# VH-VL binders against Probable septum site-determining protein MinC (minC): the designs that were tried, part 1

Every score and structure here is a prediction.

Target 1, 220 residues: Probable septum site-determining protein MinC (minC), of Prochlorococcus marinus subsp. pastoris (q7v2x8)
Amino acid sequence: MKLILRGIANEFIKSFSFKNFEIDQNFFDKLITKEAPAAANLITENEKINSYELAKLKLILEKHFIKLSNIYSNNRETVLSGKSLKINSTFLKIKDLENQLPLDPSYLKKDILHKGTVRSGDRISSNGDLFIIGDVNPGAIISANNNVYVWGKLFGIAFAGKNGNKNASVASLYLNPLQLRICEIVAIGPKEKPKGQHPEIAILEDNKIIIKPYFLNQNL
Structure headers, positions and changes below count from the first letter of each chain, unless a header shows other numbers; antibody chains are not in Kabat numbers.
ipSAE, averaged over its two directions, is called F for ESMFold2-Fast, E for ESMFold2 and O for OpenDDE. V2 adds 0.75 times the mean of E and O to 0.25 times the DockQ between the complexes of E and O.
[cut] marks letters that were taken out.
The coordinates of atoms that the task and the answers printed are left out; those that the model quotes come from them. Centres of patches stay.

## First folded at step 1 (VH-VL)

Design ac1 (framework fv_acasunlimab_arm2)
Fold by ESMFold2-Fast, scan of step 1:
Order: C-alpha cells, then sequence, then structure tokens
Structure ac1 (fold): chain C 220 residues (1-220), chain A 118 residues (1-118), chain B 110 residues (1-110)
C-alpha cells in the first residue's frame, strides 16, 4: 500500500504495511509548511483494513495537519470501512491502482526493473529510475530520466538524467562502461579497468562526471 | 427495489433491423452500467455489449459494427439497436445491471426472444 | 479475448451428493470471477463474486475458490431446488471491458 500526499510544496510518497504501521517523526517533520493544508490518498491492494485501523491512521495524519481525503482499494471491506468513517472510498481493480489511477499520475510506476542480461543491440529506456539485475554487455544502451542502477557489470552505454536531472547517478557492481552520460555531460569510458570488483557510482559535480566507491553514507 | 424489463423482441428476417428496450426502475440508468447478454436456444450465455454510466459503449466482436447501445436518461431506458441481423443472432436477450461498474451483474431482466428466420 | 473453459458440460447426481464444477481462464484473471445459477425458464442469479465471496441470502452449501487461471465451484449437499445450469464469468478487462462466460454446466438429478 502507498500513502500519497498532495497540496504541499514537496509531495511525498510513502509505502508501508499495517503490520509495521508506524510512520516515523522525520517523515512528518518534512510536511510542516506555509503552503495549503496537506491532503493524503491511501492506496491499498487486496489487504483488508478494518475501521479501527483506518481511524487510527486518520487520527495520526490529522495530528500532523494532513487530511485523509480518499481511499482507493481492491478490497471491498476496506472500501466499506473507509465509507463508515466518511472518507471518500472507491473500489478499483489492481490494474487501475498500479498502472492507470486517473486522479493522480504520480501513483503510476515510472521506474523499470529489468531482470536478465542486456545484450549487444538491446536498448532499455525508463522515464524514472532504471534498475537492472544482470550484466549490460558492450553494444547495449540503457537510459533513464533519473538514476541507473546495475546490479551486475556495466560494459555498455549508460545515460542518466535524460530530462535534465543533474542529481542523477549511475551505479554498478563493476563500472567499466564504453560511455557514461549524466544530463548533457558525456564521459568516455576509462582507459584503465576498475581496480578490483567493488561497486562504484558516477555522479555529476561542477559539470564533470566523477566516479567514486559506492558506500552508504550521509552524503549519498 | 430494482427492476429491469426488456421489450421489442419478435420475428425478423435476415438482413433486417430490430430495436430492443430495457426499462429500469428503482435506480437511475445514467448512474449505472447496463449490459446486454444473450442466450441462443439451448445454448449458454454470451455477453453482447454495455454502456457505461458516463455513456461510453463497448461490444463483443461478434456484434461490433452491427449493434449499437444507447440510452434515454430522462426515461431510464437503455436500447439495443440490432442491424444486419443474422440467423445466429437468434436468442433471448437480457439486460443486466452492474451497480459498481465491476463487471458482474446483480439484477437481470426476464429476457425478450429475438428470432431471425426467413 | 479471455476464453473461459468450464467442465463438465453436464452432470447427474443424487440428492445429498457433493457436486464440483471447474472453470479455467486462458490467462490470469486475478480472482475477477463470478458464478451464476440459471433455473429453467428464468434469468441468471449471481451466487458468488470475486471468486470466493458468497452473495447475501445464498445458502452456505454453495462455495467457491481458486486463483490465477483455475477456479472451482462446489455444492456440498445437492438439493432438488439446485437443479439448474451454472456459469462462471470473468470480468478482468479494464478499461476495455470484454466479459466472457463459461460454457455452462447443467446439473440434473438421477
Amino acid sequence: as target 1 above (220 residues)
Amino acid sequence: EVQLVESGGGLVQPGRSLRLSCTASGFTVSSNYMSWVRQAPGKGLEWVGYIYSGGSTYYAASVKGRFTISRDDSKSIAYLQMNSLKTEDTAVYYCARDLYEYGWFDYWGQGTLVTVSS
Amino acid sequence: DIVMTQSPSSLSASVGDRVTITCQASQDISNYLAWYQQKPGKAPKRLIYDASNLETGVPSRFSASGSGTDYTFTISSLQPEDIATYYCQQYDNLPSYELTFGGGTKVEIK
């Protein structure tokens, strides 16, 4: 399930489960603004959520000045629970929840997850992030409007930030591409192969593509 | 209470036209999906087409281009206009309501027989 | 088109018998399946929706289950009033609605 917030300067999407039903304090601290009051839509699939659980979520959101305005669910009992609390609740088939929610296109998945080798001559393009579980062979071209993540070896051409996102990155377990591109900045592949096979990330700094080891830290 | 009543059936020659009506009571047609389902003598059920609450229509491949569904919201009547009738269109025609636009039917009319024969 | 294959086409059973009917979809229909009962000379009546949910007022001897492409409908103890033809129907086709019924199963008493 997803909680989608609207009516604030920065829109947030949070995925959660009622079995781990705690929304952390840092999430809510980001929602306090001078903008119009925030509103939320709840998207659920097959899970049954009773009126007690929905009322609890509604109260938590209201404590942080967020109105739970709509519930969209593929579970009829969840819809009835929402209606009993006077929340606009609509039954939608799973295809509409994931691929064609008409009221807010930001519910739709823009990211692509590809499993398997990307072969010479293959082209994969994403309007969001691109995740590849596999190797990208020489002669393959992969691209994304946001980030490119290769859980494997990258030997082909990778293009991140296609729509002008200068904060986009390219990361791989073995980064040895023919060519990297972030936004409009192009870097030809390194003459030396990476020392050792450890993960690396390419980012754009001062109009220059910089490659460094990929470790989770406060600056990533 | 919800009630659906079909009318307009009868004997018609191949290549001719016939219009069926479905009169709804106990609900507003413009706020609900309406479907037509037919059943040839001794055969199973076959979906024919439907009209959305918003007015859009869809049809089974076997009737597309020949049949048209419309409605008169002021009278709560849905119509099935059947053109270029074939002998294989011989069937009892039912109208059925889809309350929540899910595609399953909660109420059906009693049906009206259409016989296409020379 | 999603094709619904229903089996058997007909069966004869005794009062009190357990009756099982199956319905197979040509592709995954995500539990968007209903079961209807049609008595001779009458319009169909919905007994089951969303593959396993029993309609209010329908006797508990009727039940159904299934997922993906394979679905089953059961009458645990056949009664004389259950003599009818039973149909499955898929409704997994948004936004272009194309609804498909199974061929039907005629249930008769020996």
Scores: ipSAE 0.000, ipTM 0.402, lowest interface PAE 17.8, mean pLDDT 77

Design ac2 (framework fv_acasunlimab_arm2)
Fold by ESMFold2-Fast, scan of step 1:
Structure ac2 (fold): chain C 220 residues (1-220), chain A 120 residues (1-120), chain B 110 residues (1-110)
Amino acid sequence: as target 1 above (220 residues)
Amino acid sequence: EVQLVESGGGLVQPGRSLRLSCTASGFTFSDYYMSWVRQAPGKGLEWVGYIYSGGSTYYAASVKGRFTISRDDSKSIAYLQMNSLKTEDTAVYYCAREGYYDFSGYFDYWGQGTLVTVSS
Amino acid sequence: DIVMTQSPSSLSASVGDRVTITCQASQSISSYLAWYQQKPGKAPKRLIYAASSLQSGVPSRFSASGSGTDYTFTISSLQPEDIATYYCQQSYSTPYDWLTFGGGTKVEIK
């Protein structure tokens, strides 16, 4: 469960989770900001929240001048609880819940670590850096606002710097993607395949994607 | 309650310029990619271009170099500046909202559309 | 550039009929597909996203499935208010050619 708060006037976003449906007192003490209007989105995966619990949350948020504006959940009963309180509530599958997260500079550093093979038809997106421990097969798509690191073989499509970060990079133990993208620049897969597995990094220089060896113990 | 309201369409002569506006309300505008999609009379939908919150823009080949998309996040407005208009640009122009963090690129809300007719 | 081919371009059916529309991509799009409904004189409305996920507030008679290059959209029991043109759209393209639509399928009664 996550509560995503947006301050339109102050451009601050906070994310937190409930434990026993109790709100962390320290979180609200730091939120303060009584002058700037704020709105909150509640995102839950499988947790069932009844109307009483949801009404209690709504009341606590209103005491801090925050409107509970949207609920997104993979639990149908939680969605019904929201609708019963006249809160805009939408049922979403778990893979789609990330699409409800706001774009905020502090939140853009939310890194994702994925362990396992990313198969054809799979997709993984990160708001910060994306770390894959495994292979990315043809037909898979991985993307990140910052860097993409694949500790394995990259054969699918990789997209780094989705939000315009031209300093973003894509690194892999075996870099042979179908397509590589950094920010707005696209490159078709390498013309020559590397001998064996050795780490390579793709970076953007002078509006061109350049691939070079990556060494962990280099000074820079 | 998400709303997208378009304005600025009309009749213009070939070679002239026209600017469309899309005023958004009911959501945090700065978090979303904004797209323009057009539809020629009696024909299908054609994507024109998009702008994300950082300001980077991408365009369909048919309009690249002639059209410019911009946004004013403080006013929640997206713009489509159309230069060197051709008769083939005649269409209803829609403003549409996309998700930001996902490569899905789906449009969940659309404006009402505004007709641009390029004719002498 | 990914080309989306819809079939049929037009169809006529009776109220209560099951209607199926197909969409074929020129290459695998890994379920990055949406379906839109456009009524005459109105803006398009999204019905389906991620190939099979139903948009909130859309009637359950609408459904979709598919993977790879082949996708289908179904109306299980056609109603008069369903008369519209339906479009598929992919998002597996590059940022420069991000999005392409199918040609549309016009659904009419009788």
Scores: ipSAE 0.000, ipTM 0.414, lowest interface PAE 16.5, mean pLDDT 77

Design ac3 (framework fv_acasunlimab_arm2)
Fold by ESMFold2-Fast, scan of step 1:
Structure ac3 (fold): chain C 220 residues (1-220), chain A 119 residues (1-119), chain B 110 residues (1-110)
Amino acid sequence: as target 1 above (220 residues)
Amino acid sequence: EVQLVESGGGLVQPGRSLRLSCTASGFTVSSNYMSWVRQAPGKGLEWVGYIYSGGSTYYAASVKGRFTISRDDSKSIAYLQMNSLKTEDTAVYYCARGDEWSYGYFDYWGQGTLVTVSS
Amino acid sequence: DIVMTQSPSSLSASVGDRVTITCQASQDISNYLAWYQQKPGKAPKRLIYDASNLETGVPSRFSASGSGTDYTFTISSLQPEDIATYYCQQYDSYSGDYLTFGGGTKVEIK
């Protein structure tokens, strides 16, 4: 079971438990964002949660200004319990549960456009695509749940597909990063500088990061 | 530049108390979570506890009820108050800062202060 | 409590060798894992965060990968200054001990 906080932070909670319907306050302190209101999605596999337990969870979350927005479960009775409380609840197969983790159009698909140089020590993170108009210097770290696009030179660290999107990419006008990551696959920057000043894109093929010339052919 | 400097370590008898301090510079302690991690001589790292930016504190089971973490935002100091000390609490105690990308991993560490509980 | 099992506990290798250390979590930790280097008499230094992100200023010979319960840390070409003990650490737990470290791997040169 996972409780995924939506709002300002994308937090994954692998497990929580009910003891006579008591919930650990430490758990909620970690989930609370600095800006309210926030929302949460509950993801369970085969765990059965009855309507009394869900109502307790819903009430405790609401006391902390967190709305229990969606329930995704491979347990039909948990889905029915959610629907009885007027929570948007969906039955999904276990493999499909993972596909829900990166997606929330109102929150997780928040693209960021940054104009200017990202300097050493700077960090920029996006829940959607990240667009940089400028250079990313050595010592800078940029990351996105989807794609990273640098309309400039990339010398720092870039991480695309943070939430498991294997179709994510990193593109730059001059791709010479200290490190690239797409999902769980890591590539250390090339030992030789790019030969020309032409755009390149890094993508994941056959569980390897492949770099090739970039031809912009979609509506981005 | 971020710096963390621990102080207050020393020799102490079992059952007594000792307070460690972590003086921070280059950032605001109230804006980050601050953690204490210890290492017994020749052994591995063990998390002790942390304090959130909002002030809530959390502790490892081995120290819960005996140790207290606090901070003085005006002085940029975090504290570890250690009560009812046991010989197994003998360790180098490190102060560490967590950054905004995660509440649980540490980007800056102090040099550590040795606490010896003996006699 | 999430238990982190690190192996091997120690290893000896020659300069230029490829060194691999593994870390196994007792449950899925969703890539919430960091790797630290601790040289004798010094504080730990974070090398890797979020399972595979290399910290700024850390040499490119260090890398890490993994997912779920199985994670790997690699030094592609061991240098004398890499003599240290390396630790993995999970930060996914919200019950019991929130943060737990692996037992450490001592890396020595022959």
Scores: ipSAE 0.000, ipTM 0.398, lowest interface PAE 19.3, mean pLDDT 77

Design ac4 (framework fv_acasunlimab_arm2)
Fold by ESMFold2-Fast, scan of step 1:
Structure ac4 (fold): chain C 220 residues (1-220), chain A 122 residues (1-122), chain B 110 residues (1-110)
Amino acid sequence: as target 1 above (220 residues)
Amino acid sequence: EVQLVESGGGLVQPGRSLRLSCTASGFTFSSYWMSWVRQAPGKGLEWVGYIYSGGSTYYAASVKGRFTISRDDSKSIAYLQMNSLKTEDTAVYYCARDTEYVYGSSYYFDYWGQGTLVTVSS
Amino acid sequence: DIVMTQSPSSLSASVGDRVTITCQASQGISNYLAWYQQKPGKAPKRLIYAASTLQSGVPSRFSASGSGTDYTFTISSLQPEDIATYYCQQYYSYDEGYLTFGGGTKVEIK
């Protein structure tokens, strides 16, 4: 069983189980964020959950300002239980449950905050702004519909404004990417490698990517 | 005029290797990403991989770990090294000019080579 | 990866007819879409990029439009030399699902 939180800066996945048909209140207290209200998707594999159990889960989540928005299960009785509570509920085969998380096609993280190194071969994509606390290594690809912020060193590929936003920017504490893209404009590496670790911002001007120092009194 | 010419195709047995070459002329080769695209007989187009500056490459999941793309900018040649070939790799392989490295807006595959046939059969 | 659904898979029309092909992306691609023409035994040729921009040297009878997830390609007056398979292709993605093509539409004369 998994509970996927939506409406916070990043995706949060929690695994849990019911105990003798009573929901562990202490477990749900740990799900609270100061960024409430949020929405949640419930995913169950090979588990039958009745309407009573789902209603208790729904009420506990609502007490903490979390809406149980969708249920995905390979158990048809669990899906029927969700529908009886007016929760959007979808039957999926076990292969689809295992291969696709989150399963809600409308679950699109607007802004993403990623903590940790983005390694070669990794890809992170955001439908809003993307904020990385960590380094982006060569061979990694990061992208956002709006701005890309790397609170660390950027050595990989960064793509900002991928939904046509020409005002998008890429900023980093050390900007030395293999490739930058802002909207449809592409550039390989900065004109000159940074001589020291200082913040820089890449923006689109006159159909060219321009890199300049970032100052605290400037709007990113 | 921009030209791309593939070579190196042929008949190979499953599990063996083959290297394709794509010779470019008529443009500043070092300023462009280069892609490989394949087409199985009677089927549609499938992207294989691309290469950009510093030898950095990306591959479709179907070929990752088996195929390697490289380039020699001094000779204006892109290569596709195909290892551990499978019968499913049978296709016409095209090289195509991809995104420009340095300036402006660039759109994928404005020029293609004629293609070279690779047949993987016992 | 982004799935490109192209329809119809084939069509037959007469010379002078208006031909329309559609392409639907599984997610928004912000007009990062190209259309290609492939004649039998030949390499594809790009006709349109950025969803609606005609490649230099391509006849004006070819046009395209669309936005978001829905895109259309049109031949206003079909000529014999237009007999080919046409493909749409998204170039919005830069990851390992980098570029995806539609299934193609084979255009033939009745």
Scores: ipSAE 0.007, ipTM 0.439, lowest interface PAE 11.5, mean pLDDT 77

Design ac5 (framework fv_acasunlimab_arm2)
Fold by ESMFold2-Fast, scan of step 1:
Structure ac5 (fold): chain C 220 residues (1-220), chain A 118 residues (1-118), chain B 110 residues (1-110)
Amino acid sequence: as target 1 above (220 residues)
Amino acid sequence: EVQLVESGGGLVQPGRSLRLSCTASGFTVSDNYMSWVRQAPGKGLEWVGYIYWGGSTYYAASVKGRFTISRDDSKSIAYLQMNSLKTEDTAVYYCARDFGSYEAFDYWGQGTLVTVSS
Amino acid sequence: DIVMTQSPSSLSASVGDRVTITCQASQDISNYLAWYQQKPGKAPKRLIYDASNLETGVPSRFSASGSGTDYTFTISSLQPEDIATYYCQQYDNLPYGSLTFGGGTKVEIK
């Protein structure tokens, strides 16, 4: 269970368990001694939280001028508990809950698998490899510290090797991006569209982005 | 007890409109995904669209732009507004409840027949 | 849209026989698959959810398994009351994608 506090000055994550809620109440009172963020989001995985527990949390947060604004959970009853208290509550799959966390590297998975289209305006970032099963539309931005794999068509912007990994690559079933970046090296998308849909991989070689066909042995 | 009851079906001419209602009891419609599923005579099941508890709607390509799903939370009713009806829209229309992406449809209504014929 | 290919379209078996129905998705659906039973003139009834979980109150002779793109539904010992059409359904595309059903399998007794 994670509570995410957001405001103009500070953002922070507070992890706790309702099994120790009495202790956590005193702990929150002591930790939130300065101007608090205006809002809080509660993220739970499979843990069931009843309306009594949520009401107590809501009250404690409100004593510090924090509004419990959203609940994101993979537990249906927790979502219903939130709705009973008139809190915006959303049922999300476990994989999608991580997208509700702050951009704090300690809370992101190393590798990310995303299923579905990445649309214009969407941004997905991974601390490890990023694997997309779907298309990346123009106006979308995807990035990874290591490799970017798009099991679909890549039309947006892809950034691999964000932390300086020069061995990082970008691979796609149809590689026609607006822009590619590997480490600090940038390549603008190809002037002519690829002939047909063939898997290709972009790698950094001699300080230049090279695009070549992606071959897999028949046994792989 | 959870119950869903459809109404509003009948015979209608091509190009006209018809509104179906789904009355829910035993739960709050705004707390669930409410879907419409249809079945043409002798054919399989086809998903039509849904309204999720937050109010957003999504539709199958075959009906997008013609059909609209809405709800009245105070009356516990979900609606399917069908415009520009075609003969291929002839089917039994079911409303179904989905509590979220993991449970598919746990409760269905009995269905209401819509016949689009000139 | 994710296409669900269900086979066979129909089958005929004797009471006590093992019946197997398969469902193939056009892409990985991560076990977000349900199986429904529809008897003539009735609404569908969910038997299985999340690929392998049996609904409460459903007889243990019904079971299902699978992962990725390939899923199977089995009736271990067919009973007369099992005469129905069975459908698979994927729900991996919620909240933004379409829900799709297989074409159905009509199960009849010889």
Scores: ipSAE 0.000, ipTM 0.408, lowest interface PAE 19.0, mean pLDDT 78

Design ac6 (framework fv_acasunlimab_arm2)
Fold by ESMFold2-Fast, scan of step 1:
Formats: C-alpha cells, sequence, structure tokens
Structure ac6 (fold): chain C 220 residues (1-220), chain A 120 residues (1-120), chain B 110 residues (1-110)
C-alpha cells in the first residue's frame, strides 16, 4: 500500500505494510523541521484492511497533526472500513488507482504559500518562508526556517527561524497565538488580547521576543 | 481510566482569596488542555479559563486579572487561584479536560465540581 | 465576545417524540461547536463536537447539524433517560473571552 502525505504545497510518497508499520514511525519524527504535509491519502491495491488497522494508522498520523483525508482502494471491504471511520473512501479499479499517485513530489520547494484556514490538527512546515492567506486556528502548528506571515488571524502555534535564523519574524493581521517561537526562544501565550485588528510583527531583540506594530513602510 | 477530582471549595468573604485544586488520573496533565468551568446556582455553564499543554493560560473577561490557572505536572494537579472574589463568583467550579481536535479517538472528561460561596 | 442564543429555554415532550433545540451565534463560528448533556446533580457530558460529529458511545438518536451562525441539535426519539439540560458551546476563536456556552435547554417528559 502507499501512503501519500499531502501538504498544500508538497506531497510525499511512503510505501509500507501493516506488519511492520510501527517500525517506520521514525519517519514521521524526521518531518518536524521540513516542509511537512497536513493531510494524507491512502492507496491500497488488492489489500484488505480492517477498521482496527485503519484506526491505528489514523491515530498515528493524528499524533503528528496529519489528517487521513482519503482512501482509494480496489478492495470493497477496505473502502467500507474507511467509511465506518468517516474517512472519504472511494472504490477504484487498479488502473485508476495508479492515476491517484503524484507524478513528481516536490521536496525541494523552500517557500510555501497556503490559501485557506489552517484548522486544529493541521500542520504546515516550510524550509524557507511560510505565507498563509487565511486564519490559523488553535491546535494548528505552522513553522518555517525563515519568516512566517499570516494574512489573517493567528491563534495556533507559530515557529519561525527553525534552522537558527535569528532575524526571522512572525507577522499577522491579528497576532494572538497560543505559542510563538523564534529560533530557540519561546513566548508562551499573550499577556493581553490585541486591542485592535491592526497587523503586528514578532521579532527577536536582545534574545527576547517582542511584538511591534507592522506597517507597509517598515523594513522589519 | 480517566478521573478528575476537584477540592478546595468553601465559604469566603468578598475581596478575599481561595485556591481550588483538580487532581487528574489516567492521563498526562502536561499533554492536555485543562479547563475550569463554573455554574452559578440555578444558572448555566460559564467557561473560566484553560491551561494549554505547552503551559499558556487564557481567561474569560469576567475573571481576567483576578484568577490564575497553573499546574504541577509531577503531581498531576491543576490549580485555580481566585483573588479579589466577588459575590457573582459564587458557583460550582468544575475542572475539565478539553480537546480542540475533533476526533473519533478523543473524549471529554469532567470532575464532580466543588462549591464556592462568596458572601459577607 | 461571541454570544450564543439557545432556544427554547425549556420544553416538555412525550417518549418517542422528536425534540429539536437551536443555537444561534452572534457571528460565524465555522462549525466549531459542541453540545453537552447535564443531568441533575451530575457534571456535563459532551455528545457532539465540530457541530455534527457524534462522540463514541453516544446513542444514534442524538444528531446535530449547522454552519455559520445557525446550529441545531435533535433527539429523534426521546427516551426517559434523556431528561436533562442541554448546552451548546462555541470554540471558534478560542480566545479567553470568546469561549462561550448557550443558556441551556431543559428537556422534560410530560
Amino acid sequence: as target 1 above (220 residues)
Amino acid sequence: EVQLVESGGGLVQPGRSLRLSCTASGFTVSSNYMSWVRQAPGKGLEWVGYIYSGGSTYYAASVKGRFTISRDDSKSIAYLQMNSLKTEDTAVYYCAREILYGSDYYFDYWGQGTLVTVSS
Amino acid sequence: DIVMTQSPSSLSASVGDRVTITCQASQSISSWLAWYQQKPGKAPKRLIYDASSLESGVPSRFSASGSGTDYTFTISSLQPEDIATYYCQQYESYSPWDLTFGGGTKVEIK
């Protein structure tokens, strides 16, 4: 079977079997600092997967903030197992299953542009800058090696400068995150709710995260 | 087996302080959202505040600046420190494990509640 | 602060009846809504999350739907053990002053 890990900007393919799936959990740990998928599609060919096995996979993915979004299979019992867990599941013939695989996974993209809400359980990671056009809800995690820009409201967790860039920043139209991190410096919760709907930027100054108004004419 | 047990309620005069405790078992407090919810006699539920798994705290406007939520992960206890108490703070206080992620695998658990009466 | 208006405040119905409770938000809450059941002398129990998802172990006679500002909770065939007060709760912004419950609906059997 093949697990296609889908981020809005990136796709990864992982082939595996349920006999030794737990051994491959180390694979997910390696995604924490890279361009990471927020969702997964499962493609199975001639395999019968019961609800217990499928629920186990779903739980493992959720622990890493990856949603099991779609199942494509030529086995009707596997499709029924997916539907019983309320996962979008589609029966396809073998030749049509091959068309569900991405032609060219893009591991090399550095900057990510995401359009839409990043919901609880979603995770987006960039090796460059991350730009979100939408809101980032509580329970979501977004991260970048360089800057994080949220053209919307930020209520989740945001990490900038993951790869040691002390000049990295986090900016949002409404900055009220559960947690901010720039490099190794963490700010836990805001002391006050932002008084207005004006953009703010968080930066490192003297090894402290400080929040300032962000205007179009500012260089930082 | 998940269980939450509140303690520390009682009668207190306006302007004074009281601390409530919530002892958790069957799960790791540091890995979950811990919330306080209150219910005035004969009235509905009102959220008070929470502490997120990473340690960040948030509070309802009615208690902001007066109440503080904290936890002791080694003892699996969450606390609600209530300062500058008002008569309108009289309520049964519940601690609850709140999950923001909607999943077939998660459950919401509540304690039995502890009564706080603020009266002169 | 997002205000949750719940109606009716109370209702009486017969065993086997369909019961519908509504919840209206003062602004869109994007389906970030849960429904709770509270029996006399007991702590609340969550029945529904994300507007329409049924908690494990909750009977199928309970269901809910809605989007935007308008949400409904339904008991398709009322049973004696369903006597309780039901509450909706929004968690759209999950800001300290924005996590709010509805006023509650007391369900009684005639």
Scores: ipSAE 0.000, ipTM 0.370, lowest interface PAE 21.2, mean pLDDT 76

Design ac7 (framework fv_acasunlimab_arm2)
Fold by ESMFold2-Fast, scan of step 1:
Structure ac7 (fold): chain C 220 residues (1-220), chain A 120 residues (1-120), chain B 110 residues (1-110)
Amino acid sequence: as target 1 above (220 residues)
Amino acid sequence: EVQLVESGGGLVQPGRSLRLSCTASGFTFSSYYMSWVRQAPGKGLEWVGYIYSGGDTYYAASVKGRFTISRDDSKSIAYLQMNSLKTEDTAVYYCARVYYDSEGWYFDLWGQGTLVTVSS
Amino acid sequence: DIVMTQSPSSLSASVGDRVTITCQASQDISNYLAWYQQKPGKAPKRLIYDASNLETGVPSRFSASGSGTDYTFTISSLQPEDIATYYCQQYDSLPTYYLTFGGGTKVEIK
């Protein structure tokens, strides 16, 4: 069982168990700072946690300006306990629970580098920038909270700035997607194939997706 | 009142395209995931795809690459763009509301459906 | 994709009978299963969610249970208005979130 805390200027992981929660409540008072209002995600594997225990945790966190925002668990009863308290609760298999853990202080902006073809039916999502070294085939979907870079041909669907970043971009060596998205703005792919054999970048200007040539001295 | 109304169905030839609309009223549209589900004449229900409140989409294998779901939260409308239509796409298309929160995934509100017939 | 196998494909019963429909998933779906009722010419209506929870306003004669890969739906005392096709539907295909329905069970009165 892991409690993942995120404040205004910090984030951290706390690993703990529900052996005697009422006796251990002073432990939370010691570990949690009142200076940084924050949110918390609770991740459990097979632990069965009832709504009483979750309510106790919720109250202790709230006394320290922390909201228990999400529960991820491989235990259905724990998920139901969370739902009964109106906490967003998701069942995940053990292999997928690790994907909810922050790997470093910048977890929420984690970049992904993928090497190889993204095939029809594949989906890749990044919390930061997404870098693909390979082609993205028709029927594939790639997305990022920030920028999408494809060092190859882009034929599928690409979504950049999915968390509201209007400065996000989509760049490719051959930009011919079925659909482009930047933030809430959607553009269906070009009706004509790219006229040049040079990299292009799609950006959001005046609430429209605009495609421009990308030259050697420009920043990604 | 809380309701979904589909429109845009009709007769269309194979290989052509058609766009369906789903107009929502009586609830905060932007907070819900929206789905399209179809039913061929005399057959069972088949999920087509859904769009998250944040815009991400997922599609059934049978329509992936041909169909696109989008939404306009300012107008409370969900769309299903159907390209490269096949005779096998003939069905009543339902718009359904999906809310993933403390209640979980479920279709809790359905439109009455719109018939799409793909025939030469 | 997770395949949902529903049985029987059809059944005939008398008013007041107990009717049981089964649904089997090709893999463990962790109780993320709903049951729908569809009357002829109408849109489906959800009766059950999370395998066993009865939707508000649905009569208590409808119930469901199960876990893992095996699920059941029961009508304790069949009424004329219950004549419909019933479908199970899983929503546990994370992270792709693919949704699949069972083939349906047509319930008729003898």
Scores: ipSAE 0.000, ipTM 0.372, lowest interface PAE 20.7, mean pLDDT 76

Design al1 (framework fv_alextatug)
Fold by ESMFold2-Fast, scan of step 1:
Structure al1 (fold): chain C 220 residues (1-220), chain A 122 residues (1-122), chain B 110 residues (1-110)
Amino acid sequence: as target 1 above (220 residues)
Amino acid sequence: EVQLVESGGALVKPGGSLRLSCAASGFTFSNAWMSWVRQAPGKGLEWVGRIKSKTDGGTTDYAAPVKGRFTISRDDSKSTLYLQMNSLKTEDTAVYYCTTDLYEWGYYMDVWGKGTTVTVSS
Amino acid sequence: QSVLTQPPSASGTPGQRVTISCSGSSSNIGSNYVSWYQQLPGTAPKLLIYSNNQRPSGVPDRFSGSKSGTSASLAISGLRSEDEADYYCAAWDDSLSGYVFGGGTKLTVL
């Protein structure tokens, strides 16, 4: 079992191996400064971890400002436990866990598919495209290195092209974000203009975010 | 709306070949494990086969009745799934459904298309 | 012949509780998750239950699933006329390296 810590840019910071869920009281003093938020990926092999133990680990990490963001496991019940706690959880065979995933971050899936509402205070980040099947409420933040697609209503903050991709887009069935960002360009939500509910796409043209209706023959 | 649209169904003679397509939209097709399921007239559901995402190996599995005759493939750039059917038999007459497991588990079929009809007769 | 065994039919009256059984073996239901599908006349199947007992968004809580050993059950409480449909169970089979379906149960609301 390994815990891989990541910074804001989704870069590996440090990895640690555990045989049990007992994290030493001095463990966090060795990881990162308390000044920077961190995310963690949990990698397990055959260990069966129930939702109670997983929730305890999640809580311990959150007390130190670390978000348990992803679980990778060769145990299907462990993956199910993670999904039940709304943690992005993926089943992988042992050979993939041992030989590739912990050593090379580029092996990890770039795109993220999230099903369900993203609530106030929630944060979802993808190093590829981000697909949301559900609504993104005010106070939620979603981001992607490439495109952001919301198959629902977008009321929160969305950031596409965060790695400098000027061709990135944000699309939603109802595009009414508090703040929209593509690459380095920021747009604040509209002040007045009730929109009918229809799909729209935001793209970057000439250093300006343009919002237009989505047509079947348009590139996303 | 997550959507799957099958096409390619036709009337074909025994021993013939046919290729079905399934156009996917509204989700990250490249992450999804895709399956084909068929239903003969007035009969129950029968799983045909599946294909895993490329990140999970891109491997295929087939039900015994179609193994060696049918081939499943995918084109992630077009978000399209294919079923190549060779050496068709009258028993292959069915509505063919495209299905997906959006969580990459391969344990259940989250979304189904409306189906495309294949009739094998002379 | 289907690999998983379901009764061919079931019936109930509005407001009643009906259960549909699904029997398998150690290589399928005994080792893997069970899912249930509803097929209304003339339509494609719809996912009702996954991972033995979980409901997708939009499926009413009067539908529930359970699993014990090599058998699974779908329960429908507060039966309504619109529940009249064919119901199928399914599970992955380790020995066959493929999904297997039950034969289907035609539910009639009298």
Scores: ipSAE 0.000, ipTM 0.396, lowest interface PAE 22.3, mean pLDDT 78

